# Ledger of designs, part 33: VH-VL binders against Rho GTPase-activating protein 6 (ARHGAP6)

Target 1, 202 residues: Rho GTPase-activating protein 6 (ARHGAP6), of Homo sapiens (Human) (o43182r401to602)
Amino acid sequence: LSLNPIYRQVPRLVDSCCQHLEKHGLQTVGIFRVGSSKKRVRQLREEFDRGIDVSLEEEHSVHDVAALLKEFLRDMPDPLLTRELYTAFINTLLLEPEEQLGTLQLLIYLLPPCNCDTLHRLLQFLSIVARHADDNISKDGQEVTGNKMTSLNLATIFGPNLLHKQKSSDKEFSVQSSARAEESTAIIAVVQKMIENYEALF
Key: E = the ipSAE of ESMFold2; O = the ipSAE of OpenDDE; V2 = 0.75 times the mean of E and O plus 0.25 times the DockQ between their complexes.

## First folded at step 20 (VH-VL; framework fv_guselkumab)

Design x3 (from w1 with heavy chain L103I; at its last read DockQ between E and O 0.56; V2 from the best seeds 0.78)
Fold by OpenDDE, last read:
Structure x3 (fold): chain C 202 residues (1-202), chain A 122 residues (1-122), chain B 111 residues (1-111)
Amino acid sequence: as target 1 above (202 residues)
Amino acid sequence: EVQLVQSGAEVKKPGESLKISCKGSGYSFTTHWIGWVRQMPGKGLEWMGIIYPGDSYTRYSPSFQGQVTISADKSISTAYLQWSSLKASDTAMYYCARTSYDIYEHYWFDYWGQGTLVTVSS
Amino acid sequence: QSVLTQPPSVSGAPGQRVTISCTGSSSNIGAGYDVHWYQQLPGTAPKLLIYGNSNRPSGVPDRFSGSKSGTSASLAITGLQSEDEADYYCQSYDDSLWAYVFGGGTKLTVL
């Protein structure tokens, strides 16, 4: 797999996962919310971590690859949107609607270069996934099954891993505290906004 | 304290519609899956489906797809299971359960409602 | 027939160790999906006993333990007590059925 110059600082794992899922996962109902094999995901992760030139092919389960992507993002020492900018991102919701995108754009470019490039690639990918949420007819006149993953769904799944102050336990993915529920809502809203306005942000 | 309180027992006839409820409390309702599990008399547990109240995403077991409808009203922390037309074979205990999960979407049911007994007979 | 196979019944005397097996296949346990265990006392709703193969929720005694190997999982109960008499279910996910699946259940009798 070759990297696009635009995503030259995107981790190979992230780019590979996105490419694979763009190719094989866009019509998968419930992508990112279907069980994956811990064993297979672990194997893939280890290969990437060892610097092996992993080529994700059709035989690789889209669910495993989806889990791999989520896992990688979760496991980042600093969340993709960084702890430093957490409050700033959340506070964008307090701005007037007309000011939100401009501020988000500013914050995005305050990210470390690798984070910025990774976010760009990820949001591009997620926007594509979201566009395939509904059933549709292809240009060839064929019925295409929607994956049922809207921007809200995707933001719900990825938001907490991209934007947080404290890393959650590996054992549980759900928000346990009601106090964190409001934060979760805000996080999801911000990430949803980014997914929906991907092209305007970059 | 996490609690799931289900609606009371139902006695219905074949062909009738039914909607039972499950109210969650003591936790963030919008950020936890709610699963429905059927247990026929003297039988084991069967997963029916699951819903994420925060975004209303719903998934069904293939065995129950099209047979029931799962929904939720997050404003009142309540999940629902409904039938448009009951069958005698729908006679069973129905449990709702708060569902936890990991990043691999391995789900487990950590808190259960008390169950709703549904009896369908002519 | 349930996707996950459990013995229909097991028995033990108080203080003994009993084991309940959960046999799956390459499309569930063997595929790398976690196994969870539930206890259902007579006339009550199920209770989570073990999650993620071997983790105990708060309030579950350490005499309950879970393990997984290959295509099978096992629930072990040490120091068997009279109150342990119940039905036990394993649960996992099957990627061929696209469903979360339960075992057939095991009735544990304390002699």
Scores: ipSAE 0.926, ipTM 0.955, lowest interface PAE 0.4, mean pLDDT 94
Fold by ESMFold2, fold request of step 21:
Structure x3 (fold): chain C 202 residues (1-202), chain A 122 residues (1-122), chain B 111 residues (1-111)
Amino acid sequence: as target 1 above (202 residues)
Amino acid sequence: EVQLVQSGAEVKKPGESLKISCKGSGYSFTTHWIGWVRQMPGKGLEWMGIIYPGDSYTRYSPSFQGQVTISADKSISTAYLQWSSLKASDTAMYYCARTSYDIYEHYWFDYWGQGTLVTVSS
Amino acid sequence: QSVLTQPPSVSGAPGQRVTISCTGSSSNIGAGYDVHWYQQLPGTAPKLLIYGNSNRPSGVPDRFSGSKSGTSASLAITGLQSEDEADYYCQSYDDSLWAYVFGGGTKLTVL
């Protein structure tokens, strides 16, 4: 496929959150499923919105940063995977397994360049988180606690925020994650496949 | 109509095992957490843990970690709370509750089962 | 004592306004975690009254209201009625305990 990206376009907030969580959060049990401070997340969001060069440091809670990332993706005017391509993404589940990844790759190339670059960064990050899910033994015999966040768990969390049919103006849909989950069962399977096959897609 | 129906009251002896159930209906069982809450006689409410039946992810209160097992069978819309060896101090009312959540993982219990009274005495 | 402190009891006459406090700390309410409220009528399971500090689920009368400020939250009941006689619990998250926590409960008596 002859594609020439013009510019790598990842929102600073997304890249900063992913970097912070890659550095500090890979061994955090239940990352993305532990309570965060609405007050601290609001303050961080306001700092990013001012366009200041915000630096996420060690003192920032990984759970607050995790919530900030989820909130940004939820609040996009058009979902990251776009409403236009909703039916196309869902219909990949109807294809033969051999065709599914190739078709997903083509759909990703149809995304606006910023969306494609952002998805690339996000899936890179989520694939790394998933690789740290299981408990492990280090080289020196020390127990290393896994984060318990499998590709299925991550798709369950992120899928509803990446693709849906409804406009974000529905208050219940915008506020309650349970309401988004009820409408996104099919996209969870698609996003899980994307996380598990990240390298084949880009 | 959202409904949670729990298994009936239990009278057990110390050292016995027990598994109680909570069947959900009237909503999508796999897209809400199910929480378990203990109420000891004459006492308040204590969060024990939660499960997300859609992906089987469980989380326990640290004070109950290793004390009980929470599980679910999504094919029959049922969650479970289980002890391997009961103690007299486990005598309490046990509630299951459907649990809603937001992007910050703040949880609230929007529908409750009727409760299962567990009595453990020699 | 519970991590979230509630008065053991509150009373009021029919038609009056009562408030029930829920006092936490910098590791829970003060850190920005939402407060939820439940009503437990005698001999029954708890029922959700308020979620997300101030939101009423469908079917809860608007004479029930919630608020949060600093490290504390409050449930207000106006136009007190005899059927409001119950136990009331607040609930939040505590990040030092890594647990969802309930207040100790407040018994409301309608005189």
Scores: ipSAE 0.814, ipTM 0.892, lowest interface PAE 0.6, mean pLDDT 89
ESMFold2, look of step 20: ipSAE 0.804; ipTM 0.885
ESMFold2 (binder alone), look of step 20: mean pLDDT 92; pTM 0.944
OpenDDE, look of step 20: ipSAE 0.865; ipTM 0.932
ESMFold2, fold request of step 21: ipSAE 0.812, 0.809; ipTM 0.895, 0.889
ESMFold2 (binder alone), fold request of step 21: mean pLDDT 92, 92, 92; pTM 0.943, 0.944, 0.943
OpenDDE, fold request of step 21: ipSAE 0.922, 0.921, 0.924; ipTM 0.954, 0.955, 0.956
ESMFold2, last read: ipSAE 0.793, 0.796, 0.788; ipTM 0.884, 0.884, 0.872
ESMFold2 (binder alone), last read: mean pLDDT 92, 92, 92; pTM 0.941, 0.944, 0.943
OpenDDE, last read: ipSAE 0.921, 0.879; ipTM 0.955, 0.938

